# Designs tried in a protein design chat: VHH binders against Putative pumilio homolog 16 (APUM16). Part 20

Target 1, 332 residues: Putative pumilio homolog 16 (APUM16), of Arabidopsis thaliana (Mouse-ear cress) (q9fie9)
Amino acid sequence: MANNNSFSMSTMFNTIQEILNEEPLTVPSPPSRGGYSLFHIRKAEMDIQRIFNFMTGSEDLKDDISVLDTGTLMWMASLMTSDCDYFMVITTNKNGSKTLQKLMGMSDDMDVFFFEAIMRLFIHVMTDKYASYVTIQGMRVFQQDKRELMYDQILRYACFLAGDQYGCIALNEIITDLDDPYYRDQLLDIVANNALLLSNDAYGNFVVQHVLKLRDSRCTRNIADKLCGYCVELSFKKYGSYIVERLLEAGDVPMATVVLDLLACKTEMLIRLARSEYGNFVVCKALELTNEILTADLFYGLVNRLMPYRHLLHRSPRSKIATILDSMSVPN
Key: E = the ipSAE of ESMFold2; O = the ipSAE of OpenDDE; V2 = 0.75 times the mean of E and O plus 0.25 times the DockQ between their complexes.

## First folded at step 7 (VHH; framework vhh_7nfr_2)

Design v05 (from u02 with S35H G54S N106R; at its last look DockQ between E and O 0.01; V2 from the best seeds 0.00; counts 0 for: pae E 20.3 > 2, SAP .723 > .668, placed apart)
Fold by ESMFold2, look of step 7:
Parts: C-alpha cells; sequence; structure tokens
Structure v05 (fold): chain B 332 residues (1-332), chain A 124 residues (1-124)
C-alpha cells in the first residue's frame, strides 16, 4: 500500500514541471559522433528530467552506465537524492530500481547520497515492490558502518515489515543474505519471539516459514516454544496450519510439541480439528510422523482419541485420516 | 503527548453487547499493532485480543473467541472491540495498548503505550 498524497504522480509531475519552466541549461555538443546522449552529458548540464528519463528508461538504453565518469555519476546521485519525491519516483519504478542498484557500490562517496536517502525514507522504501531491492543492494555493497546502521533499522521494524505485502518479501531476502551472526541471531530471535502473531498474519507467516526453512536449530526450538499451547488454534487457520505442518517436519522436538498440543485439547475439539478445512492435514501429518516405534505413545494417543469417531471422519471429504485409522483395524 | 482514550464501557446484562472504542493520538497509529487487555477485580491483567497494524490479522484469547471482534480504523485512528454474548466473568477494566515491534529486547512483549481503561460490568 502506498501513501498516494505523499508520492502521487500528480505531485511529482507538478514538481518536474516547475523545474522544466525554468530557463533550460545549455547541453554541450557530444564529444564524439553518436546517439549516446546521456553518455556525454556533463554533471553540470544535467537536470532532474534528463536524470529521471535515464534512470527509468528501458534496460537496453542504459548499458552505457560504466562509461560515465565519476563526476557525472556523483552529480546524478546528488540530484536524484536531493528531493524525497525524486528519489521515490525513481526507486519505485522497476527500471529505476534496477539502474540505481547498478550505480550502488561504484563509489563510496556516491553511496553516501543513496544511503542517506534510503535511511530518511526507510519504511516507504522497504514496503515498496521495487524500491525495497535498492535497500537490499545497499546492504550488499555499502561500507560496513552504513550496513550496520541499516541492520539496526531492519531489527527495529522487522515485525512491521513482516506484516507488509512487499516488506515480508524484502525481509526474507535480507534473512537469506545475512551473514553477520550478531545481526542474524537478533533478527531470527525477533521472528521467533513474535511467532504467534506472525504465524496468524497474512504476510508474516511467510517470514516464519522462511526462517524454519533455514534449519537453524536454536531458531526452530524458539519458534516451537513460542507456539506451544497454540498449535490447535493455529491449525484451524489457513496460514497457521502451514506453520504447524512445518513444525511437524522440522525435527523431533518441534514435532513432539505439536502432537502434545493436539493431545492436550478435549477430544471434541480434536475431532472438530480433524474434520476442519485446514486442521485435517495437520492431524494426518501428525499421525504419519508419529507412526514409529520410538513415538508409539504419541501415535496411539492420537489413534485412541480418534478411533471412536472414525465414522464421522469418513464423512469428511478428501481426508486421509479415516484411511490411516482403517489400517489399524482388522480387515474382514 | 501520546494518548489512548478508551470509551464505551458500562453496565450490561448477561447476553448483552457493548462496543468499546480507543481513540489514539500523538503517535503514528497505523504503524502500531493494537491490543485489548482486561483486568478483573482482584486479578492480574489478561490479554483479550490483538490486531495487526493493517487490520489484516486478528487474534483472540480462547475465553472471548467467537463473541468478541477487534477492528481498527486507521483513518480515524481508533481501535474497537465489539463484545457480544457477554458473561459475568467478562466484568473487568478494559485497556487498549499499542506496540511497535521489536521494542526493547529485555521486555519484548511489553506494550509501548497504554490507555486509562474503561469499566465493563456484566451483572443481573
Amino acid sequence: as target 1 above (332 residues)
Amino acid sequence: QVQLQESGGGLVQPGGSLRLSCAASGFTFSTYWMHWVRQAPGEGREWVSSISWSGGSTYYADSVKGRFTIARDNVKNTLYLLMDSLKSDDTAVYYCAARLYPGSYRHFYQYDYWGQGTQVTVSS
């Protein structure tokens, strides 16, 4: 979701039109024959409209970035970051985001402009489909002191970002790329400590799923601990059921946590769960995973609670639970 | 100054309904997760319900699930709790609370702001 009043195209065009209504700068003749107009433009001759067109133009028109001199690039960086509207219009454009990512890391001095703009607009950048990748690129290429400040902001806003349509995707990319154990462990701890809220969230569940896929044993244990006592509730819900299934698959301790939650609820509730749209898959997976000699008490705990109600479970469409229970009875 | 102002409490018969409101000011309401917490006479505080910053996800304590509905209006900066089928054990002071995550790591689930509370009394 975008703040239309803050970043409306109408506001941006009014700003651009005011610049265009000033006396135009003289553009010098290109230093050599050719159609490479921005290729030869000196920093002093550029205006924001030419920079905007260059940054947001098609990728095939921008293959010449590497031939621009440092002074021209520095001038471009200064102008496009000089105004929040300029920066946001460029970075929220698909091509603008890609072009800016190519410019980042070319010069530490130029990166100061990009860093300051990102930090000023952090929430707006991180919740945009394209602009968020500018921040991700900065975390890859900026000087260490800048990267540390950016990680501090990620930690500060992690749960907010996790609950956003595009923020959750960006956050997952950051989690994948994060190699500093100090920031990695803190970020994983934030996700784990908020696992219940995030597991019920339309976008936050993807972040919980992502960190479970990392197979980090401490994070997985922390998530299981935080969801202990809530696995039945979660299993009734579309996104919560995904998380519970991932916990069942994540190892013996998380699996036992889930199954013990299932066994702790009243039989009436367990049957309701087993017949439900999402919970039937959780109960089925719990039966499948505990059907081993070392977990037989858990398995038969579930079977003994479900078997008296086998006829009701047969009436549930597409459920495999009744089939599993039938394999426990003597065939005639 | 941050302000959370609850209203809508009162005396109601069992089975009745109430709508609680919490007006927020002095902070960016739409970036905060919002919560209802209640405290019955002589008891500790009990979490009741939570809603994500966008309103896309809602959470309820087992004791109120199916009877209470949390909602928010990010234009009016107001949090709501619609309370149906009220029981005598719902009698409590109801507080709204706000949290911007992650907050302090020492008190990770601590709320950043609290309201003053509104009394709900369910009696014959």
Scores: ipSAE 0.000, ipTM 0.145, lowest interface PAE 20.3, mean pLDDT 79
Fold by OpenDDE, look of step 7:
Structure v05 (fold): chain B 332 residues (1-332), chain A 124 residues (1-124)
Amino acid sequence: as target 1 above (332 residues)
Amino acid sequence: QVQLQESGGGLVQPGGSLRLSCAASGFTFSTYWMHWVRQAPGEGREWVSSISWSGGSTYYADSVKGRFTIARDNVKNTLYLLMDSLKSDDTAVYYCAARLYPGSYRHFYQYDYWGQGTQVTVSS
């Protein structure tokens, strides 16, 4: 009895909450200001502000990066990553993120600082609109050993990231950029295994859609398998319908899976779907594709089920379904 | 309570070797950069070496480069300094220090935790 420890999203959420609820490492109160000359503190403060201004300044300043010597850049990298809050302020800034991305890959030594900062703040960075691109860039320019570590984190938090507003975007970009089959396949497997959950999620559905667009046959089949029996339900939903449409378009096997679900459901449900805001497109596409590619049996199965209700389907202004059915009723 | 406890110091002849250890407790060791800093009698503190969270990156002062090796065991919560080809100028109290985030090794004020130090004496 193989305890299929279904990695419950709840456990991931709990773990992430635990990670997030880990009390902000009380930045130890700066040691009492006593021993550092006001001068050093001021200089440091000035440097911090200068760096911030440089990083977050207008694109015109970006051309100046090329003028900075390696030592200065290293120093900047060190300082930017010396404090998590400071790093986050820079990376979450639109211009800051862009500038940081430019700095990344210039030196392996510098990349160490960026890498470690990203790793420490991995979830925070990946779930931010602009900071996530820093991680994406890291995945492109960092050394293999660092990228592998980042892959591990991505895999670990893949479902969580997929369900996040910005994480899903970052994840899609990463999936697209992945050139290592080992990590790519694993990530695709994670998405496929969680396809039902993700398809029903406000952001996760984008990841599923994206993966389907990649036209990976294995992954697509896996997704179809996981969504088998749920295609009708998904088709009533806006984003769910998109996923189901993608499956219909993905090939014979996924298409058959969807169509079989349509054929297996109650007639009332099918008609309701055909008349629904999003489901009508799914049903229409199913009819169109089965007429062209699949066995006559699937197509006629759908037609036969829908035909008695064609009058109801005509009342739907946006539905091509009625038109298709009418074309079939003409006695040769 | 946070503790850093150095050990392994002692008297050694020039050209000899020592291995320093720093046992860490009371904090998540793996989430800190670790450092060795030394102070010779009558002199200021001198940065010796630093190691990143994972140990993937190591840094050395020019004075010890090629002779010293910093290492860490995150399972044992222990920092190490392997000192080879010791010189009289290496005589100092060696301190273990921890810093949560990366940064300039010269900024001692940013170090979060310090050990009590261990004496290293290089003498013929």
Scores: ipSAE 0.005, ipTM 0.329, lowest interface PAE 10.0, mean pLDDT 85
ESMFold2 (binder alone), look of step 7: mean pLDDT 89; pTM 0.908

## First folded at step 8 (VHH; framework vhh_7nfr_2)

Design w01 (from u06 with S109Y; at its last look DockQ between E and O 0.01; V2 from the best seeds 0.00; counts 0 for: pae E 20.0 > 2, SAP .729 > .668, placed apart)
Fold by OpenDDE, look of step 8:
Structure w01 (fold): chain B 332 residues (1-332), chain A 124 residues (1-124)
Amino acid sequence: as target 1 above (332 residues)
Amino acid sequence: QVQLQESGGGLVQPGGSLRLSCAASGFTFSTYWMHWVRQAPGEGREWVSSISSYGGSTYYADSVKGRFTIARDNVKNTLYLLMDSLKSDDTAVYYCAARLYPGSYKHFYQYDYWGQGTQVTVSS
């Protein structure tokens, strides 16, 4: 009685919600800006609009950044990060994000403001199409201590980010950029541990695919292990089939894992898969990759199971599988 | 209930060896990165070693590198620390810790679960 611990996406979301409800790391409150008179507030508002226009303006205006003195830049950084909403408006803007990325790394002092803002709005920033690049840039240019804190957040929310339309892209970029094995391996383990869930997710599957493309043998094996018994089911799905194909290509162990699943499933299911829109590619690839001396048993296992149904496979338009089988039936 | 129980601590002479164990229960052990953290008397906590979920990656503090070996058995839900060539400076309470969403080894204060610790004393 295989306790199908159906890790329900709902449990993951609930856990994420619980995590989100946990009190944000008390970023030290910016120094209490003394009693800005109402006049200062209006001036500040006007200044905010100017900053916004500057940040989100055309690329041609960006050459003006080089003309600004350090004090002005610091002031701008402080002002644009003083309010979360304002920061988000800038960072979620395509040009704003780009401009901000250029400002980042110019000064450690300035980076403190950006870091704090990113940390306060971490999920919001990471799940935004343009704002996520600000975080990525931060991971490149910030001091190590800040990057470490950001890594902690990335790790904490990795599964959540993987399942997000833009988060998955950002996460993949981060994984690619990571040069520290300690952090990279953690992310890879998270992906591997959640491989089944992510593989079945509309966006998470891209993370799994991406990780497999990195050709980390350890991670790939772990993923194969987690997907063992599920390869057939995944192969019926568009993105699932891509994952399974990647496993087939990853090496002997992952290949064997997939092929064994194909061999273990019901004949009806195998034939259905071989004739399916996406599964046919998986089966075909399995045949192609196992047609080697060392994996001959796997190859012939597949051939023997498929051969009685070759007539059905011929009815499928452009069936490469049928072609392979026909090549085997030629009586010497 | 989540439990981490350390064992194997004791008194050993300099140059000696010890094997620490940490028995885990109440959570999916194989999905967690596991860690050893130690605290010497009057000192703060110090990260010692970490091991990945499947045991494929291990990490060590510079102070213990080459002397300590971290290992895990996911079937037995047990974490191990083999300590060789022990020094007086290794005297500490050793804690087993687990983290589902790992982070910097420096941020061990964010670990999800902690054991009660086991005393290791290196003294001639």
Scores: ipSAE 0.352, ipTM 0.743, lowest interface PAE 2.2, mean pLDDT 86
Fold by ESMFold2, look of step 8:
Structure w01 (fold): chain B 332 residues (1-332), chain A 124 residues (1-124)
Amino acid sequence: as target 1 above (332 residues)
Amino acid sequence: QVQLQESGGGLVQPGGSLRLSCAASGFTFSTYWMHWVRQAPGEGREWVSSISSYGGSTYYADSVKGRFTIARDNVKNTLYLLMDSLKSDDTAVYYCAARLYPGSYKHFYQYDYWGQGTQVTVSS
């Protein structure tokens, strides 16, 4: 079975959970010398406090950025990224995230500080509502060597991110923006190889749906292969039915895979699916898409199975299936 | 002027529950990490719980994990501590504290603001 792959994924999730559950980050202790220790602590805290207020203030601060000289901006970038706690407080704030995104790309030297902070805190940043957009902005504006290192991290944690409320959104935006075939194909392969796990996940299903919308024929075939034998089960579920519908629309081979799954189950199960809250839409779409000369065997396979029960299907007030069957003008 | 005001303390029987509140004013509450720290009679201060400025990350001392819940409401500028399954060892003055940065050395805490504390007493 895929035990080694499952074990690797399980080990990765355990490692990520340990990172996310670390103790709160700490500020440096003052020097052991009295008096002077207080001045060092107060100076650093005062300076970073002003930076925090600046970064997390309202969007009207954008004009203030333009009047700051390069030396001041470099000093701010260095200090706000010098401590993981400083960086996280700024990037997880709605305004802090927006302000940081405006600073990114202004100077390659400044960007080194932002890049290093993002990489140290990658999982924490990518799974936050606002901080994940800082990473997306970096993928857009950083120099190519930095972007390539970020792609490596995306590939490493792709399945974990896909299962996260905010990580799945960030991952989908990265997938949309990715134009390098080397990284794009690897990321699509990771999603496809884990399609069954992701399709059953509250957030991972959105990533599977997104990659199916890309209409990449290789990825779509790989997803269909991984979901083969599970299409009926998935079609009973809200998110699973969406994925099966996307497969039906994705091309002749994925469509055939789904329809053959439907035809392989017992007639009682197929009728139950056709009457179900979500599965009726899958069966209806399968009928609509196979009703062509080149797919007539699949179409009539479905019709022959459903027709004896068309009266029962008519009892569903929202079922289009009975209407389709009635339109065939009953012989005899 | 910065103010942190705790409330909700009192006398409770073992196994009982209490909800502590900390009302904050005079600073931008949503940018600060918030903490609960307690001090039992004749003992030093003990860190109890922390919550991130965004509210998504919560941390607990081992002695209270599974029994206490920290929460915050950034609209009302209020910090909470829900205390269940209370034990006599939980008897202490409970302080809320604010720190702009997360984390602190376990032996030393440099919190920017402190409340005056509220007494919790667990006794039959």
Scores: ipSAE 0.000, ipTM 0.120, lowest interface PAE 20.0, mean pLDDT 79
ESMFold2 (binder alone), look of step 8: mean pLDDT 88; pTM 0.904

Design w02 (from u02 with T31D G56D N106K; at its last look DockQ between E and O 0.01; V2 from the best seeds 0.00; counts 0 for: pae E 20.1 > 2, placed apart)
Fold by ESMFold2, look of step 8:
Structure w02 (fold): chain B 332 residues (1-332), chain A 124 residues (1-124)
Amino acid sequence: as target 1 above (332 residues)
Amino acid sequence: QVQLQESGGGLVQPGGSLRLSCAASGFTFSDYWMSWVRQAPGEGREWVSSISWGGDSTYYADSVKGRFTIARDNVKNTLYLLMDSLKSDDTAVYYCAARLYPGSYKHFYQYDYWGQGTQVTVSS
């Protein structure tokens, strides 16, 4: 099935240019008191052009969905998925993606065409701004046997998708929607086991942040374990510091992991962190969260390292660390 | 050349314990997710447990959770299944299976290598 087994951007570009150059000069009048059907206006090149216009086009064409019979819709599904370039032109268009999502789930027989096209082009679909939402919709509306095959591909390519500007968004949507524990736990484990790589990636850090927001205790502990030894390095970075702050807030074990990392670095490095644009918030939060009876050893570990340099911390316009340290020095 | 050889099956009373082993050769064992799959007479195959490449993640079917423990030794190229609190429903042939990537455990056709199986019988 497919006239082309592999996607070709050059072929798609040429096809789009041909369509743009040959737009009809005259538009036929709508049928009087009759339904509009692509089946009734069948010509080879005009058929695919009309499908493109319908799927990607104006609200006027979309207002005619109710007049298309099931046979016409099935024929359209078959034709638009018959060629990789046809499918990609439709699904990478904002309106084409949204229109296809409306057709998905209407018929299990029609969904076979959409599923096969998505799987054939999985990486290209998942890394596109608009086409990725066609896959997300399939995960919501397809029959379970198709969804399981899609889960296999998502698990296989999870780290690659997490590192892509659009793939990371699509992956996060899937993580949010996934409620099957066998697939969900595997996906969360892949993210956690690669947490350091992803946390240092321009797009992967958003996946790590997203899974921490789920507040899954097993995943959070696994992330903390994999980031152990790297929390200081991450805390100098905008998104790395956010990840570390979320770990501090996530429970006693993640908090202790982060604080022990802070205590393990040289005092010079800890002071640099405490004065830094993002790291000062990490150090402040660590002090606030450990200032309890059961964590007093961690708290005073931090205080004893910071106190001799308190004067350097007063000059930071963002830091509350000096306020905390000063409150311990006030005589009765 | 690829071989998965299970051992450690046998006859045991309800409530008893067994340790299954699967010796691997002919492929890079540490590159594969490993699984135990069982098949009772007249029934289809049932996934039992899986373990990740390095052994840091383990997964269990609900029917065996809390009773069975999967482990691997990547130096000895050996997969293990520790079976405690055995009951009659655990009677089956137990297979060792290898797949390169994680995925649906319902898709047994995606496992690259299978052992010949070892019989576990739990009789009253």
Scores: ipSAE 0.000, ipTM 0.230, lowest interface PAE 18.0, mean pLDDT 81
Fold by OpenDDE, look of step 9:
Structure w02 (fold): chain B 332 residues (1-332), chain A 124 residues (1-124)
Amino acid sequence: as target 1 above (332 residues)
Amino acid sequence: QVQLQESGGGLVQPGGSLRLSCAASGFTFSDYWMSWVRQAPGEGREWVSSISWGGDSTYYADSVKGRFTIARDNVKNTLYLLMDSLKSDDTAVYYCAARLYPGSYKHFYQYDYWGQGTQVTVSS
């Protein structure tokens, strides 16, 4: 009785609720900049608009970044990150995000401002189409200590991010870019441990697929284990079927896991799957891959179960399954 | 009430072996990553080892790699550390720690629960 310690949906929901209820880490308020005179406020407002225009302007203006002195850049960074809303407006802008990415890594002192802003708005930034790339860039160029803190946040919110339309993309990029095996493996563990949930999610499935493409043997095995008993159900679904196909291709153990699920299900279900829009590809691939000497038992198991229903399978347009079965019925 | 209780520490000669245990109660043990952290006298905390929820993944500090083995029994709500080939520099208080989410082995503040620790002394 494999204790499918499936992270209960309840735990994920609770975690999401906790995330939603977690008061933003009170990043120490930047030192109360003294009484900016009204003039300074207006100047600051003008400056704010200028900075915004500069940051969100056309790529041609980006060449101007190289002309700016370090002091000016520092000032700009400070101003852009002084207000969360202002930072978000810039980062969520396509050009603004790109410009920020260019500024990042220019100096450690500047990076502190960006890091703090990202950390304060971590979920908001990571779940935005353009702002998430700022975080990704930070993970590339920031000092190790800052990256480690960001890793902690990524790991903490990995499942949440995986289920987000843009978060899943960002997460996949981060997984790909991760050079530290310790953090990478942990992230893979989270994905694997939540493979069933993520495979059934509209966006999470992309993360599972991505991870499987990395061909990490440990992670792949873990995913196979978590999906054991669910491969048939997943195969009826568009994205689920892709995951199952990837498992079939991943090696002997994952292949066997999938095929055993196919063999264990009710005959009616198997035939339904073989005739289904997406499941037919899974069954076909299973037959093709098991048609090796080392997996003869699995292959013949499938063939024997499907053979009595070959007439139904012939009615399916472009059914490769029927062709495979016909080739086996010829008495040598 | 959440409780982590370490046991199995003691005095051992260099080259000897010890088995530490940590009994967990008051929370869903299987939902947590578990770790061993040690602190030598006058030194800071040092991460020793971590194990994933189901035990599928194990992680070790370089200083203990190949000598220590972390394991868990989720039925018994117990974490283990098998320590072989002990050295004098392994002398420390060993703490069992739990965290809901994995993370940096350097960030001890991320752990949710801590045990009281068990003393391990390696001396001739």
Scores: ipSAE 0.612, ipTM 0.852, lowest interface PAE 1.0, mean pLDDT 88
ESMFold2 (binder alone), look of step 8: mean pLDDT 87; pTM 0.883
OpenDDE, look of step 8: ipSAE 0.521; ipTM 0.820
ESMFold2, look of step 9: ipSAE 0.000; ipTM 0.108
ESMFold2 (binder alone), look of step 9: mean pLDDT 86; pTM 0.882

Design w03 (from u02 with S35H G54Y Y101H N106K; at its last look DockQ between E and O 0.41; V2 from the best seeds 0.00; counts 0 for: pae E 12.3 > 2)
Fold by ESMFold2, look of step 8:
Structure w03 (fold): chain B 332 residues (1-332), chain A 124 residues (1-124)
Amino acid sequence: as target 1 above (332 residues)
Amino acid sequence: QVQLQESGGGLVQPGGSLRLSCAASGFTFSTYWMHWVRQAPGEGREWVSSISWYGGSTYYADSVKGRFTIARDNVKNTLYLLMDSLKSDDTAVYYCAARLHPGSYKHFYQYDYWGQGTQVTVSS
């Protein structure tokens, strides 16, 4: 394996260290207003270019962070967070994101720079493939007062993030990591209260699915309640059908909610669902799960609606519904 | 119009007990997270306790854990704080507060409604 970048980046580390130790040059006479601004702009651009190259270098470079003195690290944190573009260019880079995550938590004073930059750019950071993990790392390592402000922003933008390609992934990571029941319960309530909207969204459905996998009984019941009246519509859809199947499996109350919703539609619609690409699995699972003595009314409610049409259901050869119905025609 | 009215404060000896009540009107109480926040003379506000809108989840500051109990009655639209084993450090004005939207218990500017407060004084 090639570690050329670590050695080259080690040279860059030494160069950065030299910049921090550099004594001021002889102070020139102040230039004119335009010349003064150009003078300072070029110095800052040179410094940020060196920091950019360091932050976005190979992973081997990152182990060298532990040998840099606190003054160097503080200077880097200050400069890279001094401008929104500097911060975003670094954090939207795969290696830049990973390097920044390693710097976070090393010093509370340094973390102030990172925190302020994240909060200023919160939506841009949270909807990026790599930068979102910088926020997730901050929620793991920052002091509690900073983490609580970040939780507020997550709660505020939860539905927006759930609808974003990368935001939904970051949100699911946060849901998994969140230990504080106060913030976790509020986040779960937001997802449950918006379950219908999210279940119909290209990315939001993954958040609903993730929350159901947590197996929080109260949240699952709340999702079932919010989806009540919509389970048939959802079951025609690929991801909607997965959500409905998860509710059927989640316990007696969510299961009953789904089955009663299926029974509430007209027989023609139920047959269309039973023959559909995704809905057939929902109907089959509903039959399998209600085929118990305590749910016999639900089971036979479904069977009585489906049995007269079993010939149409045989035209769905990957479905077990017709097989289940055929087994009930045999007296024993 | 929205009203939060605290009662049950007073003077108590160290080690004593009090029960605070907060009567709510003018809003749908059962949809709000409810909170107790206190302020000692010359001090900033300090979060004491929170309870979820459904009443199933309760949260306490470390300084009051094991001594205070928060409860709510969504039929009577009333929030409670049972305070046991009171200390002189518990002396403060206690405020009832309501919040609809999620957020940190420490972000008092995000709380939608506040009561006028009730004085609790713990002294010998």
Scores: ipSAE 0.000, ipTM 0.420, lowest interface PAE 12.3, mean pLDDT 82
Fold by OpenDDE, look of step 8:
Structure w03 (fold): chain B 332 residues (1-332), chain A 124 residues (1-124)
Amino acid sequence: as target 1 above (332 residues)
Amino acid sequence: QVQLQESGGGLVQPGGSLRLSCAASGFTFSTYWMHWVRQAPGEGREWVSSISWYGGSTYYADSVKGRFTIARDNVKNTLYLLMDSLKSDDTAVYYCAARLHPGSYKHFYQYDYWGQGTQVTVSS
């Protein structure tokens, strides 16, 4: 009696919702900047526009950053991060994001402003096409204590980010850049633990694929374990089939997991899969790999199940499966 | 009500072994990372060990690495810490803690639930 602990999608969504409903960590309010006179407001407005223009201007202006003194840069950083909306306008701009990335890491004091802004707007920044790169850069150049705090946020929202159009890209980049095994392993565990959900998601599947490409044996094994029993279903889907193919290629244990699923399913389902748009590649790869790795039992298992239906498989104009089966029927 | 209850502490000689247990109730145990944290007299809290949801990943402080083993039984809702080759410096109150999400082991303020602790004394 396989206790199908069906981690109900509902529980994950509820957990995510609970996380989202948790009040953002009250970043201590920047010290109350005293009563800026109306004159200071206009000057500040003018300065804001100037900064915006500078930040979002052409790549040629980037050379100008090198000529700015530390005080000016600090002032700019302070001003850009003084308002969340203003910060978002700059960071969501393609050039603005790039310029910010260049400014980050120049000074620890300046990085405090950027860090605080990122933390305050963490989800917004991470789910934006260009702003997410600012966070990625922060993970590269910020001091360890700041990076750790950012990692905590990433880990907290990992599944949410994975399911987002831009968040998934950012998450993949972060995974790739991670140099701390502690955080990397945790993130991989999160992905692996949620592999079924993510594999069936429009964007999450890219994260699973990316993680599989890293060839972390532990993570891959965990993913295979989580996808056990679901490989056939996934193989009918475009991105699902890619994931299953990656598992077949990952090693003996993941391969066996996939092949056993193929062998365990109903014959009609297997034939349907073999003839399907994406599934035919999975079945073909399974045959090829089981023949190579001296897993004769798995190979012949597949062959025996498919052979009676070879005539159906031949009707598919480019069926490599049929070719493989024909090669087996030739009486030495 | 959420409860973490530590047990297994006591007096042991240097080189001895202890097994700590933490019984969890009032929450879905398997959905939490579990941690051991200790506090020696007059010192701050020190992270000891962490374990992932199903025990796939385990982490240890350098001070206990190779001597301590963290484990969990999700059927029994129990966290364990096997402590071997105990030293005088291991004397502390040991706390069990739970966190829904993984994160930095240094950020104790992010732990969701804490036990009351169990005293471990290593003395000749």
Scores: ipSAE 0.048, ipTM 0.579, lowest interface PAE 2.8, mean pLDDT 86
ESMFold2 (binder alone), look of step 8: mean pLDDT 89; pTM 0.910

